# Designs tried in a protein design chat: VHH binders against q0v8j4r314to507. Part 23

Target 1, 194 residues: q0v8j4r314to507
Amino acid sequence: ASSLSFVLDTTGSMGEEINAAKIQARHIVEQRRGTPMEPTQYVLVPFHDPGFGPVFTTSDPDSFWQQLNEMHALGGGDEPEMCLSALELALLHTPPLSDIFVFTDASPKDAFLTNRVESLTQERRCRVTFLVTEDPSRAQGRARREVLSPLRFEPYEAVALASGGEVIFTEDQYIQDVAAIVGDSIADLVTLPL
Key: E = the ipSAE of ESMFold2; O = the ipSAE of OpenDDE; V2 = 0.75 times the mean of E and O plus 0.25 times the DockQ between their complexes.

## First folded at step 15 (VHH; framework vhh_7xy4_2)

Design k5 (at its last look DockQ between E and O 0.29; V2 from the best seeds 0.00; counts 0 for: pae E 2.2 > 2)
Fold by OpenDDE, look of step 15:
Structure k5 (fold): chain B 194 residues (1-194), chain A 120 residues (1-120)
Amino acid sequence: as target 1 above (194 residues)
Amino acid sequence: QLQLVESGGGLVQPGGSLRLSCAASGFTFSSYGMAWVRQPHGKGLEYIAMIRWSGSYTYYADSVKGRFTISRDNAKNTLYLQMNSLKPEDTAMYYCATPRYTGDTWEDYKGQGTQVTVSS
């Protein structure tokens, strides 16, 4: 049994990304329907700052879509966020040999979980793909005079590598196109500007 | 303990070439992206090149694009910067950098640096 899982950053900056996730989810569901790749389960895990969860699990793609459709970008906060915690939660509730998609514009606050999450991806044989968008407001640190490290997403690289997935960087304006490409084929990596 | 040790800097004439090296230790080098950062005297830090953990992707600042090449040897825990067609404006202290989370925010850890001086 395979599952399709989404881990979504629901902070206020994630409006376009959430929309892209919705579109991508619908596309994947439609593409896999009636094929050997059709999921038997769907998993959705939101995360915010500082909270993450709850886990939503269903075998009904319509129910999954409904739940996903109700998700919106709410609230504020600066990076980093509890992304790996949410991912861990998703992994624990995702059957083996499933695809997990993570949407975020923030580095991980819980980077200490990296090794544990890596191990869990291998144990569950789940492939994790990160779609990371840049929030210019966060990159320049509204509150901080210093530019955030462009390398701050490397924990995601480690997790993706362990799972056989990848980290895709893009701008929020292109997230829909990138998400679509990922759904259809191997996506080209777009790098964040230094 | 995390350590980055830059080397290869020196005095070179305009149009010349240098190859910088960064020896990394105290962390899993192959799991992290790396960057080269430079700081001219009296000026701020400039990120000039970045490379992914696998080496499959590189990024360059416009100021060095086409002249500099970042590469890495994960088996040797070493980062490189090939600098060709050097210009006087490339004169700076050069650092290799790796990301580190402090418990509050992400910052780059840098070595002690190596001085590059381009002068006729």
Scores: ipSAE 0.122, ipTM 0.566, lowest interface PAE 1.4, mean pLDDT 87
Fold by ESMFold2, look of step 15:
Structure k5 (fold): chain B 194 residues (1-194), chain A 120 residues (1-120)
Amino acid sequence: as target 1 above (194 residues)
Amino acid sequence: QLQLVESGGGLVQPGGSLRLSCAASGFTFSSYGMAWVRQPHGKGLEYIAMIRWSGSYTYYADSVKGRFTISRDNAKNTLYLQMNSLKPEDTAMYYCATPRYTGDTWEDYKGQGTQVTVSS
């Protein structure tokens, strides 16, 4: 059974990331309504610094919409977050052969989990696609003491590659447009059973 | 074993150009992002450019924007840095870098570097 699973950064721009997830979810649900591919469950795992979770799962799209509407931005932007921990939790609660979408504006604080998450994506046969709003060109922040490597997003690339997904970088103002385009592409394609 | 070998450095006049190359081996080059990092003598490291595994995205530090161009040839496992309009402050050891996951940590692996000297 098809799942629509989201891992959502709540420390970034609340409106942009949450609206992008809503747009993508609506495209997938409407295009699959009345077909065998209609999502039968929804998974949502929020994350922020220093925490992640809890997992929210439902078979009711209205409950899913309500959960998304109740989210608040906690701040953030260019700070590392617990993205891979949230993704691991999502993988454990997502049916096999499903797509998982990750919306974040930060590199992972928990990048040491990369191998474990890669293995989980392959064992669960889930495809992971990251939509990232952080501009890698901000690698050397003016107001920050720490130099940020422009390669700091490679854990996401590694997980995407292992799962058959991808990483898409976009500006905050375009994430909703990109999410719609990605949602249309996924809705036209059947997830490979391999 | 993972290897990154930089070449193409040398002495050049202000306003001149150089093209650096980085030959990669011992890993699947086309699956990883790459960066150029420089270190002026006695100073810290500066990331100056990055390119995504596919070449679809690039980043440049403000100090080199418009003058330097990063590129890659995945068929030849080679990373390039075209440096134009060189200035004395560009004098540094230049390294190419790739992310390496050791199973419990991520780190930027760097080659041995190639020296670029822009005279006066």
Scores: ipSAE 0.448, ipTM 0.801, lowest interface PAE 2.2, mean pLDDT 80
ESMFold2 (binder alone), look of step 15: mean pLDDT 81; pTM 0.822

Design k6 (at its last look DockQ between E and O 0.45; V2 from the best seeds 0.00; counts 0 for: pae O 2.4 > 2)
Fold by ESMFold2, look of step 15:
Structure k6 (fold): chain B 194 residues (1-194), chain A 120 residues (1-120)
Amino acid sequence: as target 1 above (194 residues)
Amino acid sequence: QLQLVESGGGLVQPGGSLRLSCAASGFTFSYYGMAWVRQPHGKGLEYIAMIRYSGSRTYYADSVKGRFTISRDNAKNTLYLQMNSLKPEDTAMYYCATPRYTGDTWEDYKGQGTQVTVSS
């Protein structure tokens, strides 16, 4: 059993990331259609500051496409955001041995959840891959007095390491291509029919 | 427990070079990203370079890009900063930093620093 599971930052700056998630989903579904590797579940958990969720779960790819098509960037907060809360919710609703993809341009506001999320990835045997469209070296937030540490993404690195996944930093203009490549690599490496 | 010790600072003329080192202990160095941070006298902190845990990617502030190179040796638990084409504006206390979980939040832990002074 496998899932196509997405944790999507829906903050107003995330329009291209949401489109990349739609493209990756379409690509994975088409590559796996009619094979033992076809996803049996689809999970979607949006987040934005200060909210996350609700979780959307379906076994029907048409319902999943409809949910994705209704998503749009909501505007709102800058860094940091509630990424780990949304990821925790996704882990609780994703079947074991699945891959979870996280799309964000911001560091986590809820980094205190790091150890708990690490444990969940191992308990659920899920691999978490983060696609981050931000330059860690950007030291100035969108507020005048805010200074951002380049180490602010380390909670994502810790979760990825614990889960056997990766954190991939890229630019907005490349996120759609990167998401497609990541989807192909994971699909090609999965040899189990569950 | 966690310890970061910077060294290699000193007095250098403009246009000169220095190599800073940061010896790390008390944690699994190869699991964490590292950064160099500087503080000119009487001014705030400036993050100038960052390197991922494996060394696979590096990031630089515009103020030092092309002149400074961050690197790490995970076998020796050591972080480096090669500083070339030094300018008087690079005069500062230089710290290495690593993320640390405080039981509530992640924070940047910094060493005691090493002074770099660029003047005639």
Scores: ipSAE 0.471, ipTM 0.800, lowest interface PAE 2.4, mean pLDDT 82
Fold by OpenDDE, look of step 15:
Structure k6 (fold): chain B 194 residues (1-194), chain A 120 residues (1-120)
Amino acid sequence: as target 1 above (194 residues)
Amino acid sequence: QLQLVESGGGLVQPGGSLRLSCAASGFTFSYYGMAWVRQPHGKGLEYIAMIRYSGSRTYYADSVKGRFTISRDNAKNTLYLQMNSLKPEDTAMYYCATPRYTGDTWEDYKGQGTQVTVSS
């Protein structure tokens, strides 16, 4: 059994990214329908400041769309966010050999989970792809006197690498195009262990 | 323990070239992006080059674009900076850097640095 899983940052800055995720999700579902790659389960995990979850799981793509369509960018402000916690939750509720897509514009507050999440991706054989829309204004630390490290997203690189996925950096204005490219590239056949 | 050791700096004439190296240890080098940062005397830190964990993407400041090249060898846990067409304004202490989360904020861990001086 395979699943399509989305982990979505729902903070106030994520309006364009959430829309892109909705569009991309629709395309992926449509492309996979009636094929050997059709998901048997859909997983959705939101995260915001300071919370993450709950997990939404369904085998019905219509229910998945309904839930996804209700998601909007609300509240929150400053990075970092609880991204890896949400991803861990998604991994725990995602069947093995599934694709997980993460949308965020923030570095992880819970970077201490990096090794655990890496191990979990390998255990579950799930491929994790991050779509990161960095906000340059956040790098200047609106709330903090200190300039944030430009390499603060590297925990995502580690997790993606461990899973056989990737981290894609883009600007807000291009997120829809980039998301489409990711959707089109998902054509890999997963070999199930005997 | 995390360690970064820069080398390759020195005195060169304008128009000359240097190759810096950074030996990394104490962490999974191939999982993390790396950067070169420089600090002129009496000035702040400047990020001049960055490279992704896989080496698939590089970034350069406008001040060094076209002259400097960042690269890495993950098998050797080593970061490089090839500096060509050096100028007096390139005079600075050069550091290699990797990101570290302190539990509250993101900071870069830097080595002890290597001095580059460009003078006629």
Scores: ipSAE 0.055, ipTM 0.428, lowest interface PAE 2.4, mean pLDDT 87
ESMFold2 (binder alone), look of step 15: mean pLDDT 81; pTM 0.827

## First folded at step 16 (VHH; framework vhh_7xy4_2)

Design m1 (at its last look DockQ between E and O 0.05; V2 from the best seeds 0.00; counts 0 for: pae O 5.0 > 2, placed apart)
Fold by ESMFold2, look of step 16:
Structure m1 (fold): chain B 194 residues (1-194), chain A 120 residues (1-120)
Amino acid sequence: as target 1 above (194 residues)
Amino acid sequence: QLQLVESGGGLVQPGGSLRLSCAASGFTFSSYGMAWVRQPHGKGLEYIAYIRYSGSRTYYADSVKGRFTISRDNAKNTLYLQMNSLKPEDTAMYYCATPRYTGDTWTDYKGQGTQVTVSS
């Protein structure tokens, strides 16, 4: 009873990431169709400023595809605030031994949830992979004169480590290609120039 | 008790090299990413390099890319910065940093620093 579970940052900057999730879902479903690894459950949890959810679940891949196609970026405003909250909700609705994919371009505002989410990934035995379209070395924040620490993504690294997953940083132009191949192996993946 | 101790700084001529070390204790070093941060006298902090907990990925600021190399030895709980082709503008206090997660708060914890001075 595997699941294909997506946690999607739906801020206005995330159009390419939403498209990448659609492409990844299609590739995974087609690659696994008719095999024991075919997903039997699909979970989708959007997040944005200031909120997250609601969770969408289905056992029908066509309904899942339709839900993804109806997703749209909600416009900009600020960085994602509730990534770990949305991930927690996804974990609660995802069958054990499943993969969860998180798409975002920013560090979490709710990093205080890190230990809780780590524990939940281990209790649910789900592998969490983050696809982040951001340069972690970028030093200039959206607010002028804000200096960004490259350690700001460590909450994602901690959750990925606890779950057996990975954090993958890539550019917007490559996120769709990266998403398409992540289902085979996510270890050692880095920014793909493709 | 979390502790980061930087060493290896000193006075060096332009074009020279130095290797900085950061000895870590009081936490599970191999579970956290690490960064080098520098602060020129009277100026703000600049994050110059990052290395993932496993060592599998690194990132550099443009100002040091190609000249500096970050590395770690998880068996020795030690972080390194190899600095080559040093320039006067590299003169700064150099700190290693790691995330500290205490009381549900993430902060960047820095050591006391080691001074690097690049001058004739």
Scores: ipSAE 0.502, ipTM 0.818, lowest interface PAE 2.0, mean pLDDT 81
Fold by OpenDDE, look of step 16:
Structure m1 (fold): chain B 194 residues (1-194), chain A 120 residues (1-120)
Amino acid sequence: as target 1 above (194 residues)
Amino acid sequence: QLQLVESGGGLVQPGGSLRLSCAASGFTFSSYGMAWVRQPHGKGLEYIAYIRYSGSRTYYADSVKGRFTISRDNAKNTLYLQMNSLKPEDTAMYYCATPRYTGDTWTDYKGQGTQVTVSS
């Protein structure tokens, strides 16, 4: 892959996930450094309620790390979030044949972009992997009167499928392990749909 | 409706083998990585194995590495766990995991489970 891209939910509930992303990003960068698989470009796109972006792009891994290290879980509201919008931005600024990793604990508010994002993934030939975590605070405290649809993550499923990626659901306590799994798998040869 | 149905558990002697199955329905199985987790009586849930959506890569906890094998058949929407060289400490309820988020931790990510008991 010519590029490494991260799309990160930066809402207040995403502290552990962001940390996991940081650790994993470091690991990936270190593993690829000095190899033919070393990224020529790094892309970061945050999203939170209600905003998403801006896009950060650099060819310098140190700059990438610095920018990533500055990301923290701050504020934010309830599910859903503008995940697909952020992903679209990432795709538009990511070279073809790249890996994009999305970290979030929320379903997409902008599900209407699903087909567009699918098409864009195929056009750019980028593989998208979603790491979706549970928010413990949502389970214990928020008497959410509204029953959330079990299908609310279908947009992620569709995009992942279209891109040759996957959706991984996990809890916060396991996010480090899951992130490590994703990181280790990047070394695998992936055949993207033409 | 999303469903995970585990089967294949039972009583086995130390050193024995079991093969667990998990039948998945209600979601696009091939788009999701899958996991096995287990819960010994009186203890918390333990992650033990993971397989990528395509089956191309597997990962194991140290406690089961070299003894257990996770696999899947996407055409059959089925997840498997081959357990060899079983030990008493492997006694637990085993769950297939990674369904859609419903807001209740691992209880919503797993089926009803299948009991594995390793005893002489």
Scores: ipSAE 0.021, ipTM 0.384, lowest interface PAE 5.0, mean pLDDT 84
ESMFold2 (binder alone), look of step 16: mean pLDDT 82; pTM 0.839

Design m2 (at its last look DockQ between E and O 0.04; V2 from the best seeds 0.00; counts 0 for: pae O 5.6 > 2, placed apart)
Fold by ESMFold2, look of step 16:
Structure m2 (fold): chain B 194 residues (1-194), chain A 120 residues (1-120)
Amino acid sequence: as target 1 above (194 residues)
Amino acid sequence: QLQLVESGGGLVQPGGSLRLSCAASGFTFSSYGMAWVRQPHGKGLEYIAYIRYSGSRTYYADSVKGRFTISRDNAKNTLYLQMNSLKPEDTAMYYCATPRYTGDIWEDYKGQGTQVTVSS
């Protein structure tokens, strides 16, 4: 009675990043198909600036893949996005003891939700893993007058730490390798309480 | 109350070294990432180094790569910055920083700073 849940950033300014996220999410789903680790429910929550949702749920892995494959960029550039709002929505629709994967290319616009999301992950006993395609060392925003703090991803670190998950920074060229590593770790139930 | 106290600044010659310390209290230091930020007189802030809560990941600004090393000792609640091969351009007030969550506000919190002056 567990779910596999994806929270997917749809605001990428270049279709290359969102297509890579779709491919990696598909890979994770296919790794679990037909195995003892196959979830009974699949949840998808897109997010962008300024909005997030709606929630898509299904018990059919083929329907889930089709919905994921039909997603496309909405635009919006490299602005911070409503990631934690979408994650909260996903947590509210995800059965307890489930894995949630978050794909984003930006730090959160809604960092004020961090403490609430931490608490919800612990209440639901859900593990949250972030795959982030932004360079965390970048100090200059797209606007010349914007300076980017290296602490801007600490909301993701806090949520991951509270839930037993991880924050993984990668570039497009490594996304497939990252998905394989993450998929293998989820196949082992040793991270769930006995 | 969250507190960050920087120390170890001073006057050094070009090519010299200094080690900065940041004593942290009032929060669970080992759960938060930390950064060093500097501000030359009359100029904007520059984030120069970051270290993850566990120490497993670090980032550096291009201006200091290969010369500065950030580290942390979670048992002592202390953040460090080893600065080698110092240049006049490194002259600035140096702050340590950490995220602060208070009353639905998430922001970078900085200490009082410690002055580093590199001059012949």
Scores: ipSAE 0.657, ipTM 0.876, lowest interface PAE 1.2, mean pLDDT 82
Fold by OpenDDE, look of step 16:
Structure m2 (fold): chain B 194 residues (1-194), chain A 120 residues (1-120)
Amino acid sequence: as target 1 above (194 residues)
Amino acid sequence: QLQLVESGGGLVQPGGSLRLSCAASGFTFSSYGMAWVRQPHGKGLEYIAYIRYSGSRTYYADSVKGRFTISRDNAKNTLYLQMNSLKPEDTAMYYCATPRYTGDIWEDYKGQGTQVTVSS
């Protein structure tokens, strides 16, 4: 893979997920260092309510780490979030045949971008993996004013399918384990759609 | 609506084999990893096997490693569990589950289960 890209939800509920992303990023970088699979570029795109971006791109893993380490869970509102917008941005700045990892605990507010993002994943031949966590605070009876649709994550499914990627759900307390599992699989040969 | 329907359970003697199936519907099956979990009577849920969305990677609990094989057919929206060299300790309700990983168990989106009983 020519590049390693992360799209990170940085809302206040994403503390554990961000940490997991940091750990996983480090692991991937270390594993690929000195190998033919070493990324030539790193991409980082945050999103939060209501904004997304900016894009951070570098060929220097140390710079990538520095930027990633500066990311923290801050502020933000309830789902949904501008995930697909951030992903689109990442795709536009990610070299072809790259892996993109998305960390979020929210459904997409910008579901209307689904087809566009699908097309872009295929055009760029990038594989997108979604790691979706549930906020425990949401499960423990915050009066969800609105019953959330169980299909609210369909846009992620569609994008994952189009890209040859995957959607994985977990709890925030287990995100590190899940991320590690996914990370171990990255070394596998993946056939990307033409 | 998301639906998982397990089948293939039954009574088998120690050392025997069973093949479980899980029919999935109501979601894009090929985009998700899948798991088998089991629950012995009076005990908690146990994670036993996981397979990536593409089938390229599998994971097993130590308790079933070398004996059980998880596989999938994305074209048929079906998950499988081949169980060989069955032991009485494998007696449990077996569930197919979507990838809601919670440490050692998968709590969300499991089917009604299929009973496996290993007894002489």
Scores: ipSAE 0.020, ipTM 0.359, lowest interface PAE 5.6, mean pLDDT 85
ESMFold2 (binder alone), look of step 16: mean pLDDT 83; pTM 0.849

Design m3 (at its last look DockQ between E and O 0.34; V2 from the best seeds 0.00; counts 0 for: pae E 2.9 > 2)
Fold by ESMFold2, look of step 16:
Structure m3 (fold): chain B 194 residues (1-194), chain A 120 residues (1-120)
Amino acid sequence: as target 1 above (194 residues)
Amino acid sequence: QLQLVESGGGLVQPGGSLRLSCAASGFTFSSYGMAWVRQPHGKGLEYIAWIRYSGSYTYYADSVKGRFTISRDNAKNTLYLQMNSLKPEDTAMYYCATPRYTGDTWEDYKGQGTQVTVSS
């Protein structure tokens, strides 16, 4: 695809994930420069609860890199985030036949949007890949006051499947390696262990 | 109609083994992740194992890791839990679970369960 589109969880727990997005962006830009696969558009949509957006779009890779470098984690403390709302916004601004990458450590607060986002990925012909830095089997919330279902990430699985993409679960310490591998090729993506 | 039917529970001695099955119908089983959930009498639910739709990933609670194995046969629409080295603490009602999307919300849909009792 000719667009590099990122949906980026900016909650306070997302420091490593934001760095991984920066590494993937740098790698893709450098790898694809001067080739038919070079992105002609760059899209960035941050999200956190309760906010998401604004959309940032540019045709200039240096402007995109600068925007990413200015990002930093905002406060957080509740696992569910507005991921699907941000993804919907990204899909509306991403050129058709593009790949969209989502970075998060949390399940979606807005899972009621699942069917709507699935339909949009198919209408826009965009492939959505989620990089999730959380162990689905973790039963304790980060505040240790809630029980978390391992099935809580199934909305992401549903969207990824509908779009032809994938959900990749990995630990914080490995996310940067995973991001580099995904940037090289998602046709031969390997799954890294948690 | 979506249905999950657990079977294979029963009475077993400590150190023994037991294999649970979950027969699924009324949905595309191979497209959804599955979990095993247990509930000891008078206590809360514990998610003990999870497997992705393809079977490519499995995850376990620390309380069962190394002793229990989750697996699935997508051709037979069946989820399994192999339980080895059973302990009295494993005594519980065991449920299989799948996500259900109502178009309005997601929930963990559970079957009626099968009882596992580990006692001497």
Scores: ipSAE 0.391, ipTM 0.747, lowest interface PAE 2.9, mean pLDDT 81
Fold by OpenDDE, look of step 16:
Structure m3 (fold): chain B 194 residues (1-194), chain A 120 residues (1-120)
Amino acid sequence: as target 1 above (194 residues)
Amino acid sequence: QLQLVESGGGLVQPGGSLRLSCAASGFTFSSYGMAWVRQPHGKGLEYIAWIRYSGSYTYYADSVKGRFTISRDNAKNTLYLQMNSLKPEDTAMYYCATPRYTGDTWEDYKGQGTQVTVSS
């Protein structure tokens, strides 16, 4: 993979989860450093309510980390969020045959972009992995009395499937553990077939 | 008009099996994910199984995992729930559900439901 791209939810609801995401991102980066899989480029795209972006691109992992560390969970509304828009933006700025990681605790507002984003992932042959800090088996969101549909994440599943990636659900407290496992697994998957 | 009609419920003994069906109409069934939701009397709703539009992925709540199987026939616009090894705690009204984004949040459209009672 020529690049590592990260799409990061920076809405207020991310709270402590954003730190876990940062740690995982760092882990993924470090696993590839000094190996044939070392990226030549790092891409970072935040999204928050209501906006997404800007795109940050660098070839310097230290610069990448500096930028990532400056991102914080700031105020905003509850789910859903502009995740697919941010992902699309990331895809447009990511070299082909790259890995993209998405961190969020929210379903997408912009589900209408699903097919477009799927096509874009295939066109660019980028693998997209979602780390969602929500247990779909739980009917109740953190602050909501209402039962939320687990299928609200189907757009992520569709995109992941199209790209050869996956959607990983985890509770907030376990995001680091799951992320570590995913990171290790992905590190072994070096060669996207040309 | 969107319509979901559940069937197949009834009274069954513990350890028994039932197969629920949901007939869908009024929308492009094959384009949407589907779910089974249940509500015990006096309790809240529980999503117990859900399936992607293509059927490529299925998910189960821990409470039913290994016992229930969700499937769909897109050609027949029908959703199924095979329930094996039924327990008294599975007693509930069972709904077929289609999630929809309302522009603000994700909600689901449910049918009228079918009652499942597990009792000796």
Scores: ipSAE 0.169, ipTM 0.603, lowest interface PAE 1.5, mean pLDDT 86
ESMFold2 (binder alone), look of step 16: mean pLDDT 85; pTM 0.864

